# Designs tried in a protein design chat: VHH binders against WD repeat-containing protein 86 (WDR86). Part 5

Target 1, 376 residues: WD repeat-containing protein 86 (WDR86), of Homo sapiens (Human) (q86ti4)
Amino acid sequence: MGGGGSALRVCADHRGGINWLSLSPDGQRLLTGSEDGTARLWSTADGQCCALLQGHESYVTFCQLEDEAAFTCSADCTIRRWDVLTGQCLQVYRGHTSIVNRILVANNQLFSSSYDRTARVWSVDKGQMSREFRGHRNCVLTLAYSAPWDLPSTPCAEEAAAGGLLVTGSTDGTAKVWQVASGCCHQTLRGHTGAVLCLVLDTPGHTAFTGSTDATIRAWDILSGEQLRVFREHRGSVICLELVNRLVYSGSADRTVKCWLADTGECVRTFTAHRRNVSALKYHAGTLFTGSGDACARAFDAQSGELRRVFRGHTFIINCIQVHGQVLYTASHDGALRLWDVRGLRGAPRPPPPMRSLSRLFSNKVGCAAAPLQPA

## First folded at step 4 (VHH; framework vhh_surovatamig_d1)

Design q2 (from d2 with W33D R98K)
Fold by ESMFold2-Fast, scan of step 4:
Parts: C-alpha cells; structure tokens; sequence
Structure q2 (fold): chain B 376 residues (1-376), chain A 121 residues (1-121)
C-alpha cells in the first residue's frame, strides 16, 4: 500500500505509562494522562508539550479535553479541572473514597465513576457534588450519559429522562440506569455473568450496549430495562466498543474485533491479525483503527475486513487511540504518544455484503412448505 | 490483592542463559494469560512474551523469538522465562504481568517488583 502510516512524531516525555488520550474538539491540542501522576497538553501542530499538569498524588486513570479546560481523574480519589492556556489547576473535585476510573463532561456537568462503588455528578464551576448514584455492589468502571433532548418525547420517556439518564457499568456484573435529576436508580440491567468493562449508548434508540468479561455484548432498552439482544461469538472479555450508526464494533481479549448488526446481534465480520488483546478501537471514514496489547496499531477496511496498515513503534499495550484529519494518535503504556500519517488509507467505500437472512425474508422464491400436524 | 514476585535475574555474558521465575498470589492464576514485560535503562516498557491460561498458546516479541521460551505451572502458581543467547540489548528489569480480563487502571495491579538482568562482557 502506498501513502501514509509512518510515524510523524514520538512524544516520550511521560515517566510512566499513558492510560488515556483525549483530543480537543478543534484538533489543535491533545491531553494525555499517565501512571507518572501527571497529565500533559500537547500541540498537534508540532507535537511539543505545551503544559505539564501536576497535582495528582497518584496515577491518572482517564482524561477529557474540552476547548478551555482539561479534566483528569486519578487513583488519588480526586478529579481535577485545568486551564488549557496556563496549565493551572482550576478546581479539585473531592468526595470519592477510592480510585476514580472514568469521567465524562457534558453540558457543564461532570460525571464520574469510582472503585468506591458510586458514580457522581458535580457542578463544573462550583466543584460541588450535585448527586451521588449509590447501589452498585462493586467498582463502577464505565459510564455514559443520555441528555433529555436525545430521547423520545413520550410520557414514559419524559418521566424517566427528567434531567437526563446516566448509565453505569460495574464489576458487579450489572449496568444501572440512573435519573440524573433525582439520583434514583431507574433500571438495573441484569444478565451479564462477569464484570461490565465498556459501554456505549445509541441515544436516538434509547439503547445501551455493554461489553463484559463474560465474552458477550448485550443490548438493553434503557427506559424499560429489557434485554434486547445478546451478541455471542467472542471467546474472551469484551474490552472496548464503538457504535457506528447501526453497527457495533467490539475489541476483545480473544485478539479479534467483531462487527455486529446492532438491530439483530448478527456477527457480520471478524477482524484478525492481532497477536494480543484489542484494547482500543476507532472507526473513521470507512477505516477501522485498532490498538493492541501486542504494541501495534492497525488499520482495516471496515467493510471487507482487509488489513491495510500496521503501525509499529510502540513497545507495550496501546491503551487509547484517536483519529483527527489525516493523523492517528496512539497512547501506550510504554509511556509514549505517537502521531502517525494516515493519508491514503481511506479508499472508496465498498458496498456491504448482502444480508442473506434479511434478503430471504423478502424473497418471492418459495420452496416446499412443511405440512402442519393435523389436530384430532 | 494481586501479588507477583519475580526472581532469577543477574549478570551474564553475551550468549549466556538465565531462567526467570514469578510466584503469583491473590488471584486464580489458571484463569489468566500471563506476560513478561521489560524496561531497559532510560527506555519505556516493552512486552516480551505471553502465555495463555493452559499454556497451549505462546507469543513473543520478534527480537526474542527463538531465544526465549515462556512457560507456566498452574499447580505451583508460577510463570517462567527461559532466556538463551542473551544480547546486550536484553539488559532490562523484567516484570511478571497478569493479563487482566478487565482493563482496570493500575501500575501495581498487573505486574510485580521486577528482577534485573544485565548482559555485559
């Protein structure tokens, strides 16, 4: 293959593994959170470190970069907001009593999940906890938010979605749906037989997709709590998920990515080539990008499953990837952030293979019908 | 509380051999893939080798293929790395790592204290 896929820059200033990477909405800056207890702001134009964010007293587990502010959470039980221009800590969010694993900022609200078995929502500006979501029986690993305007305007949806819905995934094997305005648990999504590691929402369809150590993905109606589908073909933990329109992509400890029809649970494609777990996923314009425990990132044609490029340079698991413009960003537990040129990897989209099961439902070609049993 | 204790490191001449051991506790050893990772002076972490739960599948970084052999003993809750034909580039602290079924963040959650291997003439 011609064009692209070469390393543009290697940023090796962290003194410990990088746990997460967040790209600014305008693509001009990126934020990394590290085992070394710091976060770093980088310029995407030259790959230079713009700011060192120091203050956390233990490793940084996750981060999110917005236009004016950076957010980090840590094993030190706190969340911090930083000014992107000065690198100064603007706010410390205190209250969690164990590792804060994930955060999410949406519409001036900060959500967090913790090993202390709670999720919380905080006022971004005031630093005060607005609500505590208590009920999980073990660590809360992941979360997602559905705003009220993203849900159907029905009496049931309006009542359930007052102030929006928070969905959490836990090592207790459940996901929970919480009413943000009341703090009440609206639904407990029961079915997984292992930890819920990852979570993605289809907000227009009010559907949550959860990935588990039990090797399944499950689709749930977040308003009714009904299990809609079980996606059964992975042979190891489902570590990461991405939803692209009506397709679910899942990365697994079984060393594959699988692509599923969200509406049926049918596995359409399996992406092989990884030598270890698939730890990170990103769909971008017809290309599926992956990060693996084998220290390689890969680019696949999403429709054919064809491996287009292997990005070699990292020495340990890639924990997070991002794509913006013609650049792939990879953050690794080897302590390095790498920028890769991906120009030319995006070919013309191929038509999807025919869905034979659905095609046959509308076929005018009929064979012999089985005769029914005669009642006596 | 996951505990991993590495041993067997030392000073060897180029072309020499060492056998590293890792004693595991605090988790069901037979349920997890296990790995060896290393860190050379002034460099980042490098994955070296992985073995699956029953020992039927083994993977290696290209630079050690044919020279290193990973193995495990589930009854003894032990992981091993046989290192042959050692090179100066193999000089590193070697860590035993648990491949998590979950992706819980934590430096201490999935590797031990390490054992130093020095390959020098």
Amino acid sequence: as target 1 above (376 residues)
Amino acid sequence: EVQLVESGGGLVQPGGSLRLSCAASGFTFSDYDMSWVRQAPGKGLEWVATINQDGSEKDYVDSVKGRFTISRDNAKKSLYLQMNSLRAEDTAVYYCAKELYDILTGYEDYRGQGTLVTVSS
Scores: ipSAE 0.248, ipTM 0.649, lowest interface PAE 4.7, mean pLDDT 85

Design q3 (from d2 with W33Y)
Fold by ESMFold2-Fast, scan of step 4:
Structure q3 (fold): chain B 376 residues (1-376), chain A 121 residues (1-121)
Amino acid sequence: as target 1 above (376 residues)
Amino acid sequence: EVQLVESGGGLVQPGGSLRLSCAASGFTFSDYYMSWVRQAPGKGLEWVATINQDGSEKDYVDSVKGRFTISRDNAKKSLYLQMNSLRAEDTAVYYCARELYDILTGYEDYRGQGTLVTVSS
């Protein structure tokens, strides 16, 4: 029957698999990028396609939606900026010589990573490459940006971080830390014995967590290059990472999600139910949402590891998920975007407030203190 | 250069059997999970089966459980799908897929060209 959550809407307008999904900062629009060579803008209010973004000459690999502009990158070696009101292409960023597989917009700068073994930073308005980050020995798959640091302890450390740091992960088995202002490789993070597939920074942007085909996660100090921890319980590639509340969640080809203490590397929970790799992760309000190669999304109680819901409808791997308000968005390589109602899955129900009718019993108690309530 | 070459597709009657093969080259085959994926005419991609590095763990979509068997030979760098009790709804192009994922750009950057399976009387 309705087994898990039923879809609120099914958006099947793409003619090829959806590679990524980006939600606008205000939550009113979402953007999908597809193997069909297009991106689409959708209204979150009604699920209607608002604009078709056409111009790329090969499949769209990734996208990022801002309030007034959409950004897409493609196997056609270009990045494009689009006006969200008109759907017009405002800028084409040319220079990469192979698939552009990741972009990031931060601090009014556009960053990109490519199978051409480089990362680049571009002027958003002028479309010109500002800096090239060259040194990886194979494809650059992932990237993250650490905003400028105010470091009081050493002048050399302050200089290194003054313009911000770009962190890149590569199929060459390394991550690299780059000074954005100089283009210089500040650190090469060596230790993985396989491709670096995923990368996340902590909230201050000081520690990087990398997931690899070698089945490990590694934590690194990005300024010193020191390997802080190795997380060693997965039995397959680590595909996706999410860092929340000093906990690391990792999705793996071994069909599990694992939750780790970021500070110690101890595995505290394993989430089992998936029949294929875990390709997407999102923590929201006490619930862990997953997307899988078995075509199902799932919701787990993050604290207990208990499976709460299975979202059935997709036929192939879910490449990206997003949660906003009471809606889960799933984008699949089956070509569909699905919206799911997640009301009632926002974490454990709050305990009822203390009953005022106990005032008489309370006043007759001799020195009894209520135990403090411990949050989950 | 990573290559996956599928073979073994063809026309079979309902209830019949086929064995698909995939020859892999250009990478260390034994290090990767491998999958079979299909695409029926006019439909999106559908995951069929996955096998781990040493073949000790196998998973299937519910519609093929008990009918299809995935296997691998790491010495020959080959992946197989034995398909029994074939149904009209199994008609599709079948792809061999190496499971190297980039969730930031999309899944399975290495797929073969596919082999067509048609189940018809």
Scores: ipSAE 0.350, ipTM 0.699, lowest interface PAE 3.5, mean pLDDT 85

Design q4 (from d2 with W33S T50D)
Fold by ESMFold2-Fast, scan of step 4:
Structure q4 (fold): chain B 376 residues (1-376), chain A 121 residues (1-121)
Amino acid sequence: as target 1 above (376 residues)
Amino acid sequence: EVQLVESGGGLVQPGGSLRLSCAASGFTFSDYSMSWVRQAPGKGLEWVADINQDGSEKDYVDSVKGRFTISRDNAKKSLYLQMNSLRAEDTAVYYCARELYDILTGYEDYRGQGTLVTVSS
């Protein structure tokens, strides 16, 4: 069918499923990593493939795009850095002994997590491993970094914060907090009864939120190791998390997204429309975007929970989504990258709230000070 | 060793019916949600249908709703797809899949070898 959409573009050059996508900081380029063992650079202006990044010996699991360099990791146990202008491989990071499933570039350091039960930090420019973080009893699935300047400047915290903190989540049911400068495990966050699948940090970066196959989200103080709260309403694995101000959004195998007050653990909204697991989440300008195993992406009004639009075209699970400007990007295990025009979702007139809205009445009564029901 | 073996594919006329079967071994079948996934010639993978552990919840892609029925027999460790009112667009290799979230492989843990369904006159 020859559509008729004003801005729909389909990029189907990959010969295998797309596992991740990453948008450049300037929004001009997009990077995809695929089961076909390649990564591809795309122009966001015309949807054309600008470069094919070939060199990995197995499927690409994750990628991150920076202004001058692209980073990919693979089931071939390596991480690669590529020049975005030439497509040339500039560096191979060798040392992991199993699948590398996630990477993060921060503070001129490259962090990685692997099925080999370790996380590692590497010098971006020199390609040398600076530290190995060993202690997890199973695969390390997720990671997040808290920079030194994001942490409390107390005498007690100063020693723990030197060089920043790495937080890792594992199939062993724990998250671990590591001192980057020493490589030592500062804290083990124990409480989940299943694998830790996803992880986000709040600002200033000393509270971690973890999502698990045990159907809970847990909030932790990363300096003390204390469990602060448990979020208990999902009926299936928590697959993805998004932190926006004081709100946590969670996507689940129970086919819902839930919105929670980060500070209390109260569930304030449930988004229901998906026919399979919610595999991807992105909040942008009052709209919640989702990607699902049902091959659809959806846009909801974040405040009301109202379904605004369904994006149909993919044929398999959407592994990753991104929003920039007026475009939604969806990457799917069907091998396609799709670009969707989301202009019509911005600034849509809202019906007035019902007279019996308890949240509005409470907000009006308490609105002279910070209202606990309204995000910061 | 996890094994999923599909059968029942073949050549069928438009409007015809086929029943696909999947025999599971090497794991506790009743502990897993199962799905059918297909791949048409020259196309990517497409999710077709899923079924939960006890068969109480089922879902389908819109193009097959009302035409296809997913079912399972936990005692026989078997998954089925009854396909009615077949169309040329249903021509694909059909895969039986075990559902377990894996970030590296997507939503499915294991797929079988597939069975070819050709809808043609």
Scores: ipSAE 0.274, ipTM 0.677, lowest interface PAE 4.6, mean pLDDT 85

Design q5 (from q1 with E99D)
Fold by ESMFold2-Fast, scan of step 4:
Structure q5 (fold): chain B 376 residues (1-376), chain A 121 residues (1-121)
Amino acid sequence: as target 1 above (376 residues)
Amino acid sequence: EVQLVESGGGLVQPGGSLRLSCAASGFTFSDYEMSWVRQAPGKGLEWVATINQDGSEKDYVDSVKGRFTISRDNAKKSLYLQMNSLRAEDTAVYYCARDLYDILTGYEDYRGQGTLVTVSS
């Protein structure tokens, strides 16, 4: 019913597929990383390309945009930091021996995961590897960071002072919890029977949720290593996760999104409409946005599961989506970044109550324990 | 050493038929979903069709539904695309692609060299 979406702009300057997009903390700029070996900076105000970031020797797999610096990682085994004003490469982080799949900048530290079976932490300013996390038996695909303030006050107060905990997910079927300061593997989270593709941490970082090719999501206590829950009902790989309050949203190769109560593992909603895998998820202000292998993005009412809009225009899998203000950003392996107006989804008029419902409301007495002014 | 080798492309008149083949090697073919992807001159990549590991589920882009049929032979490690009622808009380089969910290796790494299909009179 969305009429194919409210298209604002098509940015088709990349020569190859776009693997990721990142929005600046202030929302004024957007970064895309591409198979063409470049990253591009875009203004969110007018959708114009502000800078071309050239230097990688192979395709860019992931990127993260901060206020003054852009970070990219690549199949060329390097990570690069770029000046957002000039587009100049300020630092190359060398040491990985295979494709760098994910990076994360947090607590003034740069974290990376690689097909070389390691995760690493680097000094942002010095460009030197501070610590190597070695122990996974296969590619490290995903990572998340739990800051020191998230850790409990215990005799292990050094753990909070020690730069926090890193959680990694691997094709070896495990997630691992690492103490950043020591480089020691604190916990190995075993239970999945397939690759760990995605993970998200519960704020303040006590529980990890992992999604796997084994079609399950698992909840883990990152301090004890205990498996808390298994979320069963997906019929295909769990590709992406979003944690909102006490709800987990999961996107799957089974072509559905499922919404689960994080505390119980109960599936409370299933979102259907996708013809292919759900490759991207973003919750924003009561709306669930999805990107799919069917080249469409979709918007659902998160409470009811109702499909509200279908965004048509892309010709290949949507690898990443982002929402800021009233704009949806979609990045596709078709090489295009698309901007969509989503104002109508928030301003939709509420349906008026039916007359029959009003009569039923009056006949359905809601008891009050003691009401001197409203008896019965 | 993952290799995908496409064949079967060529020049065909509108309304004609072609059968594309893809020979896979260097991986356990039966463990992966396989796809056909195309790129028309001057355009980006477009997903065409996907088949699951055992061939029980097949999906197509709307513009080719009822005209194209994807199939596989796991014993021969081969993927096929039967293309009927071809239109000028189907003119593209067609690529055999390993599992669309395998973002670990990048789709480019496991995409074949492609086979050109030209629909013209």
Scores: ipSAE 0.027, ipTM 0.528, lowest interface PAE 6.3, mean pLDDT 83

Design q6 (from d2 with E108F)
Fold by ESMFold2-Fast, scan of step 4:
Structure q6 (fold): chain B 376 residues (1-376), chain A 121 residues (1-121)
Amino acid sequence: as target 1 above (376 residues)
Amino acid sequence: EVQLVESGGGLVQPGGSLRLSCAASGFTFSDYWMSWVRQAPGKGLEWVATINQDGSEKDYVDSVKGRFTISRDNAKKSLYLQMNSLRAEDTAVYYCARELYDILTGYFDYRGQGTLVTVSS
């Protein structure tokens, strides 16, 4: 009952900054991972902490919440799986020799990226490493997965895609495409002149989009390794990316978000108002939400670029944002999780979409890049 | 191996001054924006000040504007915070932080334990 437009809840139980948050698929639970070495499970209904996940020996870098299990990774070089009902640690994944930066659970497989210069895939239930992906010359910061059924049914593509493809981004300035079944590096995506910080996949188009400290986004064919396009208008590091249909949204150290046509690299909108870097972004139902180093979250009309609302209350950088239903969730290095009512941000209802069009079918196929926002 | 080591904190009277230092190692210091962040007793982290790679751009939280000055020496790989006209509200542990050209958690990997500033009569 926090009154319209204000923070619905402030959750300040963590004793250190929050590095990531993950919503359950049903939206009823929220998981936060913290510098205090714990993760916390929260009820979205009342904002109460319902479980404390203790066991990591250093700060938690990332987390992912599934229906029955929570996953966390840590600077302690481990990944842990937790029971969401009891808060008990069900499995520890050991083998990385440095900070585990990102994890991804997909197709009943657990993927990880580490400062030890490797990515790995693990058996979720057995806790054993199935494959090691070694070849990067520096830290592996980000990863994305393309399942076998997302790839074209040509003989060479079927062979290359056996078990799916893992894409990794590194501080060595490259992204790499790996065959999961063999552990072999299929392609090295070379062109960036700085670290690859963020990565999203357009799975139907077999295109990877990478954002770099070199201030560019690059589009790559993951099967051929060909650089398709360079997106050049940012004046600072590209920190975060989101792909929605045929549009790429990029958040930058230059204090802007830019919206680009994925197919051409044309910048169609620039979102200004941030006083610091844009550290997080999320598209939801015609609204672009951002989190910034200036400690504010913002909501913009995605089509016009108009700033609709500023969410003030955090005291430090917002590391992660999520939207579910009519609630925005913001997680900050200030140690707080905040829930915000966003009901008033929906504009007038859009007229129903047109019922007949061949171009609509092709648009849906090309724009079927509603692939999950990658962990990074 | 990346490290950030803070120093210069202490007990000071209201209206007094302190200079904080941060020694950086293990990375190309001149390539990064750098920040000072603080945590007051019983409160969350608060961003205080930031400086770009060459020192040409600086920004501050409103409560410290005109009182604090951030600076850097790229040859010495050092970041500084000159704090003047200190108030009781400035009492906090101060952390040196590498700004986000990477994932933000990277700065916690590389910081020391912070430096305590206590402003009290």
Scores: ipSAE 0.231, ipTM 0.628, lowest interface PAE 4.1, mean pLDDT 84

Design q7 (from q1 with E108F)
Fold by ESMFold2-Fast, scan of step 4:
Structure q7 (fold): chain B 376 residues (1-376), chain A 121 residues (1-121)
Amino acid sequence: as target 1 above (376 residues)
Amino acid sequence: EVQLVESGGGLVQPGGSLRLSCAASGFTFSDYEMSWVRQAPGKGLEWVATINQDGSEKDYVDSVKGRFTISRDNAKKSLYLQMNSLRAEDTAVYYCARELYDILTGYFDYRGQGTLVTVSS
């Protein structure tokens, strides 16, 4: 048992770093994908490995767990679907010509992004590519999907999203919005001067938020392609994003998390306890959880920015975190999956504090402006 | 092509010193935070030390603090780790790692082949 935090279980069966973690929708199982070329299914009830998923010929980059099927993608250029009860490979998705680094299962469709500069959608059951999304000039790193029924019933939104929209982010410095039914590029979101590393959608608002190596977050209207806002206070790459309650949380190579008003781009809070990059981020019930390159996970009061707990035990970067019930799950490049008891940190969801007039906001800014004037 | 080439490892007695070097190529070295990470036989990766782009900020894992010093020379595109007061527990393959990279590619894509440090009498 590691020191620091309330560790419930250490799962150290992987023989290489863990790149990603996915929880089942019911929270009863979790899936890890590893540098050792395997994925593992775990029971959340006892932390025992239920199945070893062997078949990939290179490291597993990402995974997603659904109720009856596990999905993995790999540097071997394939995606695999596995039976969660037997651990048997049910389907191999072949066609990518380089590392597959992200997948997304949504609306009974499998989406993938690859270093081969394409994104693809596949028939889950048949294993055949349904559409290829070609146009990026470099690696496609991140994906998000907007289903047709998730958008408001306005004439413009209905027409644009009739077949669903896929949003992709690339090392070419752009994000692209694709019509899934046609395979056509609907919009190219241009403005970043570096790779787009992370992406989150505000589906009701038709807004995409992108984080980049250029140290900015940008908000885009996905229907018009218009850049709505630029969030400019990070001093390093924006690695991960979380959108909750009209707030954007961003984790950065500058070793901070920042909280922003999604609608204005104003930075309202900075979380500064990390010693290395913030590689993973999850908001849950008033608590902000982070994973860092310093091998620690942390829990902050999201409202105050107060550090509540440091979870120590990992020895290398935490690549992925997830919270379900009263347990924090951390997956690390040290090869371990750790389960942490977060009882006493989780509270009932609290409403956001009442917003007051702009006069009060400017008055508060006068006080806050004194803090950055300190020479340190 | 991004390349990181480590050197300077070897066999040393407890209490001894070694200096590790890493030669970087294929990217703008001065734009990146750099780290040393290590892997002891049969164990997972462990972060050792990080240095920011201009060398003004340095961080260390607690077990090496006061014994190891990380440094860089941006003109030579080189990263260094001065290791003093070595212990048997420091025995590991040491890797030079680039920090500003896609998290999904992990440290494996941007690490060199490593250099073996063995601390034994």
Scores: ipSAE 0.292, ipTM 0.670, lowest interface PAE 3.8, mean pLDDT 84

Design q9 (from q1 with L104F)
Fold by ESMFold2-Fast, scan of step 4:
Structure q9 (fold): chain B 376 residues (1-376), chain A 121 residues (1-121)
Amino acid sequence: as target 1 above (376 residues)
Amino acid sequence: EVQLVESGGGLVQPGGSLRLSCAASGFTFSDYEMSWVRQAPGKGLEWVATINQDGSEKDYVDSVKGRFTISRDNAKKSLYLQMNSLRAEDTAVYYCARELYDIFTGYEDYRGQGTLVTVSS
C-alpha cells in the first residue's frame, strides 16, 4: 500500500483552512469554502482554479455547487449565490443575525441553519426569506430536506408534507421536523443528552438518523416523532453519518467508523486504523473512504472492513471528502485541497463470506423465526 | 470565554530541547482531550500530539514520535509539550488546542496566539 502514484494534485491556493467541499452534479466542477473568506471553483478535469469567489466578510462555513450556480454561507451572517461561469455574485441572502452554519439547495429552494437559533427557507431567484423556522433553544447546526413525493401517501403525511419537511439538528440536544409550507414545528425529536451534530434522512422510509455528542445515533419516525432505535456502541461523539444500501456508517471522536443495519440497529462492522476522530465519510462503489483529524484519508473494503490504502499528505484535520469517477477529493483545515487517484482500489465487488453450515443454509431457505426483520 | 495561552518557545540549536506550556481557563479542563498543533512558515496547520482527559492515552504524528512528549496537569489546568532532539523542520508557531467537535468553523478561535519555536544554528 505504498503511496507512490496515488497523489494527483495539491491545490494550496487558499490562505486559510478549507471547511467544505462540494462537487457539481455532473462532476465537472468542484467548489471549496475557506476560513480565508473566499470560495474557489475548480475544474475536475485538470484541477485548475476556474474562479475565485470573493465578497464574504468573514470565513466561509459551507458551500453547495449546482450546475449553473454556487452557494456559500458565512460567519458574516449571509448566504451568497455565484455564477459558475464568471464567478460573479448574483444574490446575497440577508436576515440571519449570527453565523450561518449549513445550507441546502433542494426543490428550487434554499434552506439555511444558523447560530441565531433559526433555520430559514429563501427564494433562490428573489433573495427573499419565504419562512423562518424558530423554536430551537441553541445553535442550529445541520439540515436535511424530505420532498413531498418522498413521503408515504397517508392523510397524515399529505397534511404534514404539503411543501415538504425540513429536519434540523441543534446544540439544544433536539432535532425538529418542520412543515415547510406553514413554517410550523411538526415534531420535536427528544432523547439525545447532547448536541445533535449530524443528520441523514431515509426519505422513502420517513426516518431520520441523528448523531450526537452523547455517543449515540438515534432513528426517528419524522411523521410521528417516535424514537425507533438507539445505536449505543460508540465511545465518543458521532460526528458524521452516511446512509447507503440500508446501512448506516458513522464516524466518531472514538476514532472508529461503525456500520449498522439501519432497520435493526445491529452493528455489523467496526473500522479501526484512525489515530484521531473520524471527521468525514463517503461510500463509493464498495469502498468506504474516511477523513480524519490525524490528517490522513483512508480507503476500506466496505464488506470486509480491510484497510486498502492510507492517503498521506495533509497536515491537519480533513473536514470534507468527495469521490467522483476514479478521484478522491480531500479538503483540509491545513488549507489544501488534494486530489488522489483511486483506480487501484476498484476490484470486482467482494461476495459475502461463504456459508459453511448446511443447517444455516437450510434455515435461510425455510424462513427462520429468528431471522432479522426484512425491510420492505 | 475559552482562553488558551501558550508559552515556552524560543530559538534553539538542532538537537536541542524546549518545553512548551499552555494555560487554560474558561472551561472544565479535565473534561477535554487536548492537542498541540503547529504551523511552519508558509505552510498549513499540522497536528502534532493529543492527550486524553486523564493523561492515560497519548498519540503523536509520526515525525515527532520518540522525540516529543505531551503531558497535562489537570489541577493546574495546564498542557505541556516536551520537545527533544529538535530538527530544522520543527520550526513553527505551536498552538494549544481544546478538542472540539469540528462541525463549528472557528476552531482557530479556541487556540491562543501560539508560541514561536525556531530551530536554527
Scores: ipSAE 0.361, ipTM 0.720, lowest interface PAE 3.8, mean pLDDT 85

